# Miniprotein binders against a7ua95r516to809, part 16

Target 1, 294 residues: a7ua95r516to809
Amino acid sequence: ASLSLLSISDLVPDLQFIFFWMSNAIEILYFIQQKSPAYMQTIELMDDKAGSKESLLSATISANEEAMTILEEVIMYTFQQCVYYITKTLYVVLPGLLDCNPFGTEPSSEQCRRAAGVCVCAVCVMPEAVRRVVSVFQTTSDLLQQYQVHSEIQSQMFAYLFFFTNVSLFNQLIDKGPARGWFQRSRVLQIQASVKILLDWAKGAGHNHLAQKFFAKFCSTVTILASPPQQLSQMSWKALCAEHPSLKPVQLHRILTQYQLMAELGPLPIWQPSSEDEAYIYRTVDLLESFENH

## First folded at step 11 (miniprotein)

Design jc8
Fold by OpenDDE base, look of step 14:
Structure jc8 (fold): chain B 294 residues (1-294), chain A 86 residues (1-86)
Amino acid sequence: as target 1 above (294 residues)
Amino acid sequence: SDEAERMALDARRMIEEAQRLAEQGNHEEAIRLLLEAVEIAARSGDPYLLVKVAITAIVLALQTGDEDVIRRAEEVLRRAKELMRS
């Protein structure tokens, strides 16, 4: 199937398989961690028949270490496979979020219309492009809950998925935004509304802190671009740096330069980078975010 | 007991053989041995043998493309977990 046709629903069977084995591996790992101390104590309390106790203890420690190592490898492998499949699906649906007009689109939840009732659930009232993104995250959440995956692993998975989403959206906005008109105020407001729906979902799903942390860069960019020229033109470079610490100097400079061009503002001395930042604004390698840093 | 120790040794040998068979690509024979080994491991009273059976079943399931082997690996895992909780 072409990557363009890949839906999260198509991946559910594969994900179910991986999550099943991942969850079981985690369960067994916790079992070892919880039972090993007690079992070692039982060995230590045994009568030392001719050094057999030390040998048994050593063998038990070695066996536990081997078992934990294998389980950690399995958990890591299955985690990576899950992330790989989910991020592929996100890669397909995320561009639609930037082009989405959340205003004036009738909630056409085709899925809920088929169920013979106007569902007014939060998902059904979402714009289709937003709903597709949320569906990926919701399906992931549902699967993690279904297989009772440990909360720490759930948090790590969502952290990575939010990171990936932020990097993808940020890079697309910075790279393609000017050409696609995404820097236009009307379009920015649409993007802002769409991202708010996603953030509201994340809050409802219990991932508010992670979402705020990992979407900070994209949200900062959208906030700057959504700001009225009259307000933004009164903010100094230093003030903007302080208000948007998630943005690198080169990123902020790029955003402001594109904003200036779009808003037909003349050169604004107040937006001139500090002498300290002046060397960094030309580091084009730092302009786009890397997927490798996570 | 001497019988429990014998069962532990037998279970260990069976698990090791299942691992070798799995590495050789003989997943069907490997899973057959694990199905036997899980019951012997349970009788031995050694919880770590059950863990080793469970791990071997997990690894085997992730390595095999055979749906029947996967199903049987799930059975081994389920049984091992049941016995670990007892």
Scores: ipSAE 0.735, ipTM 0.923, lowest interface PAE 0.6, mean pLDDT 90
Fold by ESMFold2, look of step 11:
Structure jc8 (fold): chain B 294 residues (1-294), chain A 86 residues (1-86)
Amino acid sequence: as target 1 above (294 residues)
Amino acid sequence: SDEAERMALDARRMIEEAQRLAEQGNHEEAIRLLLEAVEIAARSGDPYLLVKVAITAIVLALQTGDEDVIRRAEEVLRRAKELMRS
């Protein structure tokens, strides 16, 4: 029926079921891959007095191929089901990252009190909206470990979850940012701090490379918007493209337009697109990212 | 041996019948037959028959929605894995 209001904790039983059967399918696939050569050698060495050895080998090869095909389909199906449930919960909680304040009211934890004179830890200022997103990632990580899912499958799952997160945050910021006030200087700095908390989680979970790769577009956007006017106004269009290769020309142009409005800057000739990019800055079909292209 | 060949034939027939029953929606009868078939498949000496039992149980568990069938599929899978490892 409807999953629009479900939290990740409501879906844990369904995810446990799917991970259990996926993990077992993976185990059997591994078993076949490791045992197939030895079994076929056994057939090769048997006595062929009845003339049936070639038929048995052919049947065995066919059985192996059929089993592997079915197991790969099961693994793909269960992976897609997990992603479906998890991304449904992410879609609900991700917009809150753009509205939250990680610098909110004073931290009260024992760890934050001990560090108050030296530094403020990310855990002590984790707003509820960030905590909800981290909870989805952490629950997913815990389930993958609980069911001993192969590390390559774990990496593929987090690659997709980070891709989905980036697309969702970037599209919301670009599409709704002006109406929601998300381009204001103080708001951008809050968003930047919230994203750092997510990146710190990913690093601690062993997924730093994936997060760096798949969050690049959103992080570049926030970095540009958070830059002081004195620094950013000294960078040419060409330099900005080189510094932020994850951004398409239409995307960079839109971000700079919003920055100019927010910082109350007049026209800046140094931000005029290069002649080679002029054809691309008006491709509004390329402004937002697709959720289906991993 | 002749006994192992007979058991392999019996196990294949039972697995195919279980698959047919599952396609017809007779999930309880399918899983009962798989539980019997797992022991016959093990005695056949053909590891791919045990694999086929395990795969059939996994597919059935993912398609059924009947909690009793799912619990029995877990038992079939557990037993098949034990027999694969000897």
Scores: ipSAE 0.754, ipTM 0.935, lowest interface PAE 0.6, mean pLDDT 85

Design ye2
Fold by ESMFold2, fold request of step 15:
Structure ye2 (fold): chain B 294 residues (1-294), chain A 85 residues (1-85)
Amino acid sequence: as target 1 above (294 residues)
Amino acid sequence: DTSEELRKRILKLIIEALRLFAEALRLARSGNPEEAEELLKRAAELMTEAADIARELGDPYLIEFAELLLESVEKLIEKLERRLS
């Protein structure tokens, strides 16, 4: 059977099926974990006239161990299936976040004027590209809640989705940014506003800690690029490394090189790597992030 | 069949049904939903037998184990049949 991976809504029936399988496996695993110790004590207290109690105890231990192994494998497989299909959707929609404008051409000033003629209303709109990403996260959250998936598994799911989002956005920015004009200041400020919408969603959904941890590299990149030149030029290489520990030397060097070019600060490098880092700024194998983690 | 032999038989039925449950998942995800349904129906037969034996013994742990897996398998059959219709 072929699947269209164009939108999360096309995947919902399959995801519901997978989550249902997962939730049943979790319930049975939990039953074994909670009830088996007391059951084995019951076997131990049975009147054993012919020595068959030891054989039953051994068989029960062996069966519970095998059952838990099978159920854990089902849970892992269903988890991997969910993240595979959800990240395929994210891969398609994430690049649009770098090209959208959350500020629009006009704030909602006409809406503010119609609502009692105030001209002080400042709003950001949610561009369609950001809405598509939020929709993937929100649909995933709704499914996890609907099937009462344990909070630890929910956290692992969003940890991976945020990790994937961070890697995808960072790699796209580094790889395509020069050709797409994404390092221009107005573009960076738009990207920063779009990322804030995603971070606000994660906070409202109870995943703020995960988002702060797993978006750190992309957020650091955007923070540096959005900094005014007067402020950034006063920061040494060592200070920038300390403030942004998520960035590898080659990554920080590339970001600062693009920043200097965009800000038209001349060709001579402003930020000189420490002697310790100098050999690492040439490690282009470390420039892009892997979608695999340790 | 002694009480202990019957309990060991129930445990073997449960493990076989769990293996069918896991393999049915892989079949359903590999584009073989009719084979997945066949395995789930066989798992349901095993758990019906296991539950009957467990009720005769009055073993509440084995009754609940068999009934949880039976309920899970029956609901999965229903969802799978809905997708196949």
Scores: ipSAE 0.796, ipTM 0.956, lowest interface PAE 0.5, mean pLDDT 86
Fold by ESMFold2, fold request of step 15:
Parts: structure tokens; C-alpha cells; sequence
Structure ye2 (fold): chain B 294 residues (1-294), chain A 85 residues (1-85)
């Protein structure tokens, strides 16, 4: 089977099965946490005519601790399984965001807006590349709600999905951007508009805080690249570092180098690194991000 | 006493069923759904026995524990059988 053609819809039956297993484990774990303390109190109040009440209490504590350990392992394993399959889908569809043009079609018509009574253009009329990514996030959100997964686990899952998305987009832009023309200003503005659609989805889904936190590096990159030359050339290196703390010196230097080239601002360096940062701007080992660092 | 021995037996059955529940998950996810179903059916047998003993004792906590796990395992067997069909 070709994984490059895999859609999230094809994974839904497997994900439903995994989430159901997870949900059952969560329910049993919650039962133990809520009911066990009162149960142990009832054991302490039992008639101890045989003199073995302490043995039962000890066995009950030990069994509850082992049960919770087993259930926590199940929850962790099912979480990892879901994340693995969902990120495989994301990896395939994310590069398309860098190639699409959200401005190429009129995003909404007056007839479409009036007929729906709600903004349907956020989903039905958006570019295919953006629709594919939103579909992964929305399907994940729907499954988490369907199986009533605890909000903390939902937050952890979207934190990782946004982290993964950020790393994938940033690395692709840095690595392939020069050859693909992705640093051209008109293309950067298209990328910025596409990312705004994702951020708007995250806000509407109740994940705005997570998206702001975990998209920071890619968003900073696009913000710098989208800045008008008159504005950006007046900013110092230190000001840029302070405004974009998520970017390492080597990353900021690479972004500014590409910006200067594409804006045709000449060969003279405009932004001079601070003395403490100058040692770091050539550390290419730090240029790309790791998928395992969150 | 017999009452305390029966409560310890119920706890042992519950832990064994939970171990089978966790092992069945790994089997189902590694391409062995028939073995996973066998383990879940065994877990259901253990929880049926545990629930019966707990009802004889009139222990509401152990009744609910056993019935909750039994219900979960039975629903998983049903879903796994549909995927195997």
C-alpha cells in the first residue's frame, strides 16, 4: 500500500478502535481513583474477629496500585499509537501548504455566504492543500470528542501535533525553500495566509494557546520574511532576537540572508550579530529542528 | 476468614484480567487479533467469576469494579469480532 496517498479518513476505523480502548482504560482508572479511598475506609471499619484485616488492606492497596499502573500503560500506549498514525498523515500533507496559493480563487462569494448563513469558505472553498491539513486536525478533534477523552490528554495530543507541524514546515522551508522559490515575497505572503487559516481553526477549536506556543518558530520565520524591506532593514539584530526568541542565531541568520537576497538589497550585510551570537550563526548542526524535541 | 479470602481472590482475578486486557491490546495492534480476542474472552470469564463472588459478599466496590471491567472487555470483544468479519 502507498503511504504517500494515505488520508486521515482511511485511518478512522483503526483510530476509533484505539480511542475506544483508551477511553475504557481512562474510565476504569477514574473509578479506582474516586472510589478506592472510601473503600479502604470501609475495610478499616470491618469487624476484625479473624485478625486478618491488615492483610486485606495491604492486598487492596497493592492491587489498586498495580491496576492503576497497568491502566496508565494502556493509556500511554494508545496515545503513542494515535500520534504515530496521525503524524504519518500530517507528514504527507504538510509540504503542500508551502506550494499552495490561497489567493488564486476568490475565497468567498456573496451567494455562498448568503446560502449557508455561516462562513462555509473556511472549509469548503479553501485550497486543497490547506483542506487536507485542516481535515487531519478536525478529524482528530472529532474522535477525541466522540470518545470523551479527558481534556488533559486532548491538550497533550494537540500540543504534539502542533509541535510536529511546526518542525515539519520549518525544516522544509529552510531546507528546500531556496530551490522551490518559497522565499520570494509573494510566495511568503501566500504561505502566511495559509498558516492563518490553520491558526484560525486552532482558535475555533479551543486550542489557541497551544497553537501560539508550538507554532512560534515557523510563525516567526514567516513574519520576518513577510515584513516590508523598509521596516525590516531598520531593525537591529538584537531587536529581531528579542521579538523572535524562538529562533536560534543560525536560523535567524539564514532567514535574513535569504530575505536580503530575495529583496535585492545588495551584498552588504544589513544585520550584524551581537558579539555573543556571532559564534553561533555558522553552527549548521543547529539549523534544522528535531522531531523528538518538545 | 473466608470473607477476607474471597475478597483477596476477587482482587487477584481483577489484576489477572487487567493484564490480559493490556496484552490483548498489544496483540491486536501487532496483527494478532484472533489471539487478542482469546485473551479478552478469558478476561471476561475471570470478571464474571469475580462479579459472582462479589455479589455473594455484597461488596459494592468490588461488584462495580468487576462489572465495569467486564462491560469494557465485552464491548471490545464485540468490536474486535466485527473487524475480523
Amino acid sequence: as target 1 above (294 residues)
Amino acid sequence: DTSEELRKRILKLIIEALRLFAEALRLARSGNPEEAEELLKRAAELMTEAADIARELGDPYLIEFAELLLESVEKLIEKLERRLS
Scores: ipSAE 0.793, ipTM 0.956, lowest interface PAE 0.5, mean pLDDT 86
Fold by OpenDDE base, fold request of step 15:
Structure ye2 (fold): chain B 294 residues (1-294), chain A 85 residues (1-85)
Amino acid sequence: as target 1 above (294 residues)
Amino acid sequence: DTSEELRKRILKLIIEALRLFAEALRLARSGNPEEAEELLKRAAELMTEAADIARELGDPYLIEFAELLLESVEKLIEKLERRLS
């Protein structure tokens, strides 16, 4: 199937299989971690018949270590597989978020499959492009809950998915935004509203801290671009750096330069980078975010 | 066999079953679900033996370990069978 047709729903059977395997491996690992220390103590209290106790203890330690290693590899592998497939679906749907007009009367074509009627749930009232993104996260959440995956693994998965989403959206906005008109104030306001819906969902799902942390760069970019020219033109480079610490100097400079062009503002001395930052503004290699830094 | 030797045997069976469990995952993900199922069935046999020996010894840790792994393997077999049907 072409990547363009790949939905999270199509991957659910495979994801269920992987999550099931992961969950079982976690359960077994947790058992060893919780119960093995007490078992070793019981061996230590056994009557020493001709060094048999020491040999058993050694064998138990070695077996537990090997078992945990095998299980950790299984967990890591299954985790990576889940993330791989989920991020592939995100990659397909995320561009639609940037083009979304959340203020439009687009008929919610996808009725909540759970309701026989017009569902007015928070997801059903979302714009289609936002709903598609949220559906990926919601499906992931539902699967994690269904298989009772440990909370730490859930947090790690959402951290990565939010990281991936932020990098993808940020890079697309910076790279394609000028050409696509996403730096126009009206479009930026649409993007801001769409992202707010996503963040509100993340808050409702219990992932508010992770979402705020990992979406910081994209949110900062959108916030700057959504700012009225009269307000933004009064902010110095230093003030903007302080308010948006998630942005590298080269990124902030690019955003401001594009904003200036779109707003037809003349040169603004107040936006001139500091002497310290001036050397970094031209590091175009640092302009886009890397997916590898996670 | 001494009780200690039996415990060591159970541990060896558990480790072998875990290796089969891990390999079955790789096979299933590589498009060989039937071979994966065969490995899981072998793992289930090993864990059945391990659990039986552990019960005879009255070792709670080894009983629980073998039974937990057996249950996990059996659930996976069921999941694979449903996928192949």
Scores: ipSAE 0.830, ipTM 0.960, lowest interface PAE 0.5, mean pLDDT 91
Fold by OpenDDE base, fold request of step 15:
Structure ye2 (fold): chain B 294 residues (1-294), chain A 85 residues (1-85)
Amino acid sequence: as target 1 above (294 residues)
Amino acid sequence: DTSEELRKRILKLIIEALRLFAEALRLARSGNPEEAEELLKRAAELMTEAADIARELGDPYLIEFAELLLESVEKLIEKLERRLS
């Protein structure tokens, strides 16, 4: 199937299979972790007939270690498979978020899968492009809940998905933004509103802290671009660096340069990088975020 | 002691079943669900034997371990069969 046709709904049966395998492995691992210490103590209290107790204890320790290793590998493998498929669907729908006009009355054509008839739930009233992104996260949440996956694994899953989303959106905005007109004030305000809907969903889903942490770069970029020229032109390089610490000097410089061009501003001496940052603003390799460094 | 040797045997059976469980996942994900099902069936046989020996010994930990793994394997077999039907 072409990448363009892949929806999260098409992957649900396969994801359910992987999540089921993962949840079973977690349950067995948890059993060993919780019950094996008491069992080893029970062996230690057994009558020592000719050193047989020591041999059994050693065999039990070795078996528990091997069992936990096998289960951890299964959990890691299944986790990676889930992330791979979910991020593949995100890759397809995320560009639509940048092109979305959330202020337009686009009729929500897709009915909520949870309710018969006209659903007025928060997801159903979302713009279609935002709803598609939220649907990936909601489906992931629903699967994690369905299989009663431990909260730590859930947090790790969402941390990675938010990281991936931030990197993808940030890189697209920086690379394609000027050519696509995403740096225009009206378009930036649309992007800001769309991101707010996503962040509000994350807050409602109990992932507020993770969302704030991992979306920081993209949110900072959008905040700068959404700032009125009169306000932003009064902020020094140092003040902007301090307010947006998630942005590298090269990234901030790129954003400000594109903003200046878009707003037809003359040279702004107050946006000149510090002598300390001047060496870093030319590091084009650091301009885009990497997917590999997570 | 015959009881300690039996406990060691149960542990060996559990480890072998877990290896089969892990390999079955790889096979299922590589497009060989039928082979995966056969490995899970073998794992279920091993866990049935392990559970029987554990019950005879009256070892609560080994009973619970073997039964938990057996239940997991049986549920996976059922799920694979539903996907292949």
Scores: ipSAE 0.829, ipTM 0.959, lowest interface PAE 0.5, mean pLDDT 91
Fold by OpenDDE base, fold request of step 15:
Structure ye2 (fold): chain B 294 residues (1-294), chain A 85 residues (1-85)
Amino acid sequence: as target 1 above (294 residues)
Amino acid sequence: DTSEELRKRILKLIIEALRLFAEALRLARSGNPEEAEELLKRAAELMTEAADIARELGDPYLIEFAELLLESVEKLIEKLERRLS
């Protein structure tokens, strides 16, 4: 099946299987972590019959360490598999978020899985392109809850998914934005509104801190592009760097250069990079974010 | 002497079952769910033996450990069987 037709719903059976395996491994790991110390103490209190106690204790320590290692590998593997499939689905739906007009009146054609009939929940009233992205995250959340996956693992999962989403959206905006007209103020405002809906969902889902952290670069880019020319033209390079610390000098320079072209402002001396940053603005290798740096 | 050796045997059975559990996952994800199921069945046999020995010894930790792993393996077998049907 072409990746373009892969919906999160099609992956649910496979994801359920992986999450089930992961949750069982976590349960066993937590059992060992919680109960093994008391068991070791019990062995230590046993009557010593000529070194049998020490041998049993050593064997138990070794077995518990090996068991935990095996389980951690299983958990890591299943985690990576989940992320792999979920990010494939995100890769398909994320471009639609940049092209979305959230101010349009198009009703969501897809019914909420939670209700028979027309649902008016916050997800169902979202623009279709935003709803598709949110549906991936919501399905992930629902699966994590269904299998009672520990909160730490849930947080790690969402951290990675938000990281991936930020990198994907940022890279697309920087690379394709000028050609697609996404740097036009009207389009930027649409993107900003769409991202706000996603961030509001993340806040409602209890992931506000993670969302703010991992979307910082994309949000900074959108904030700069959404700024009125009169306001942005009064901000120095240093002020912009300080306000948007998530942006590398090369990234900020690219954004400002494209903004100048779009707004027909010409060269602005106040946006000239500092002598310290001047060496970095030409590092085109650092312009796009890497998916491997997480 | 015999009780400590039995506990060590139970621990060895648990470790072997966990290795089978981990390998079964790899097989299931590589497109060999039938072979994965066979490894899980073997793991269940090992854990049944381990649980029986642990019950005879009256060791609560080893009983709970073997039974927990057995239950997990049995649930996974059921899940695999449903996917193969």
Scores: ipSAE 0.831, ipTM 0.960, lowest interface PAE 0.5, mean pLDDT 91

Design ye2
Fold by ESMFold2, look of step 11:
Structure ye2 (fold): chain B 294 residues (1-294), chain A 85 residues (1-85)
Amino acid sequence: as target 1 above (294 residues)
Amino acid sequence: DTSEELRKRILKLIIEALRLFAEALRLARSGNPEEAEELLKRAAELMTEAADIARELGDPYLIEFAELLLESVEKLIEKLERRLS
């Protein structure tokens, strides 16, 4: 493999090859799992010979165990190869979600004026940056269906892709957000709308529970940043921690600090960390997420 | 050879072919597709022998096992050859 950063469409032939290898391994593994127990019973019913029946049974058990181990390793390796290439593509396209404007470049939108009345759907066209991310997810989904990959493996694949997406977006927002102006109110609302489109795709694709689970940190961040000041300023540190358990203390503290700056709020006493969390708000090693976390 | 000795031989052939199948994947993914094809062709030879023995025994489990792996390997050889040509 080149390991180059390519668009998902350029990777489809390689992904098809890898999924084909995976699907063959899955089919053979499934055969062993479904048919081996009955075969073992057949061996036990064979005519007794000078120890040869027990030798065959032992050899069959040993062969099945080794065969399943080999096939499981093939499935794991092909899974890891797929996620490697897909996530390299995601890494390239995900930053655009933070920069795009899902409302268009014109606030009053010519699409809204062309609708006879109010037509919110005509105003909310999917931005190209969001379409690029959705294309990666949709292409992955199409390949998994094409090769009849078991639903459990499909769920594991999207769990990892959503986890990767969450980490990438969160880390970029936290790390680059101040310099890029991503914490400004209008920008946060644009980011929220872009993420909503992505979450709607996940729901329509049957992955809503995975998206809710694995996007939680980024979604909590955007939810806090999008909250009206009157509403958010009435929530204590403990209430915010309880409402957003996916956020570590250092992360919540950083988000609230940026919120104070952009909303022109002074320090708020109710946002002071609890005594339990005080030591954790300074753990800058915990600020950014690892792509290898469980 | 006894019927049970032949079944044990089929199982050994299948495991050797599976090892070749797995190693061929690693070779294909590390930039060695010609060597991967060689291993797959060897696996196909093993599964052809295994299927022939299994059919003579009339052992439906071993027939299906050998034929599934043979079909898989032959399709992978075909895919690999298309990518190489």
Scores: ipSAE 0.795, ipTM 0.956, lowest interface PAE 0.5, mean pLDDT 85

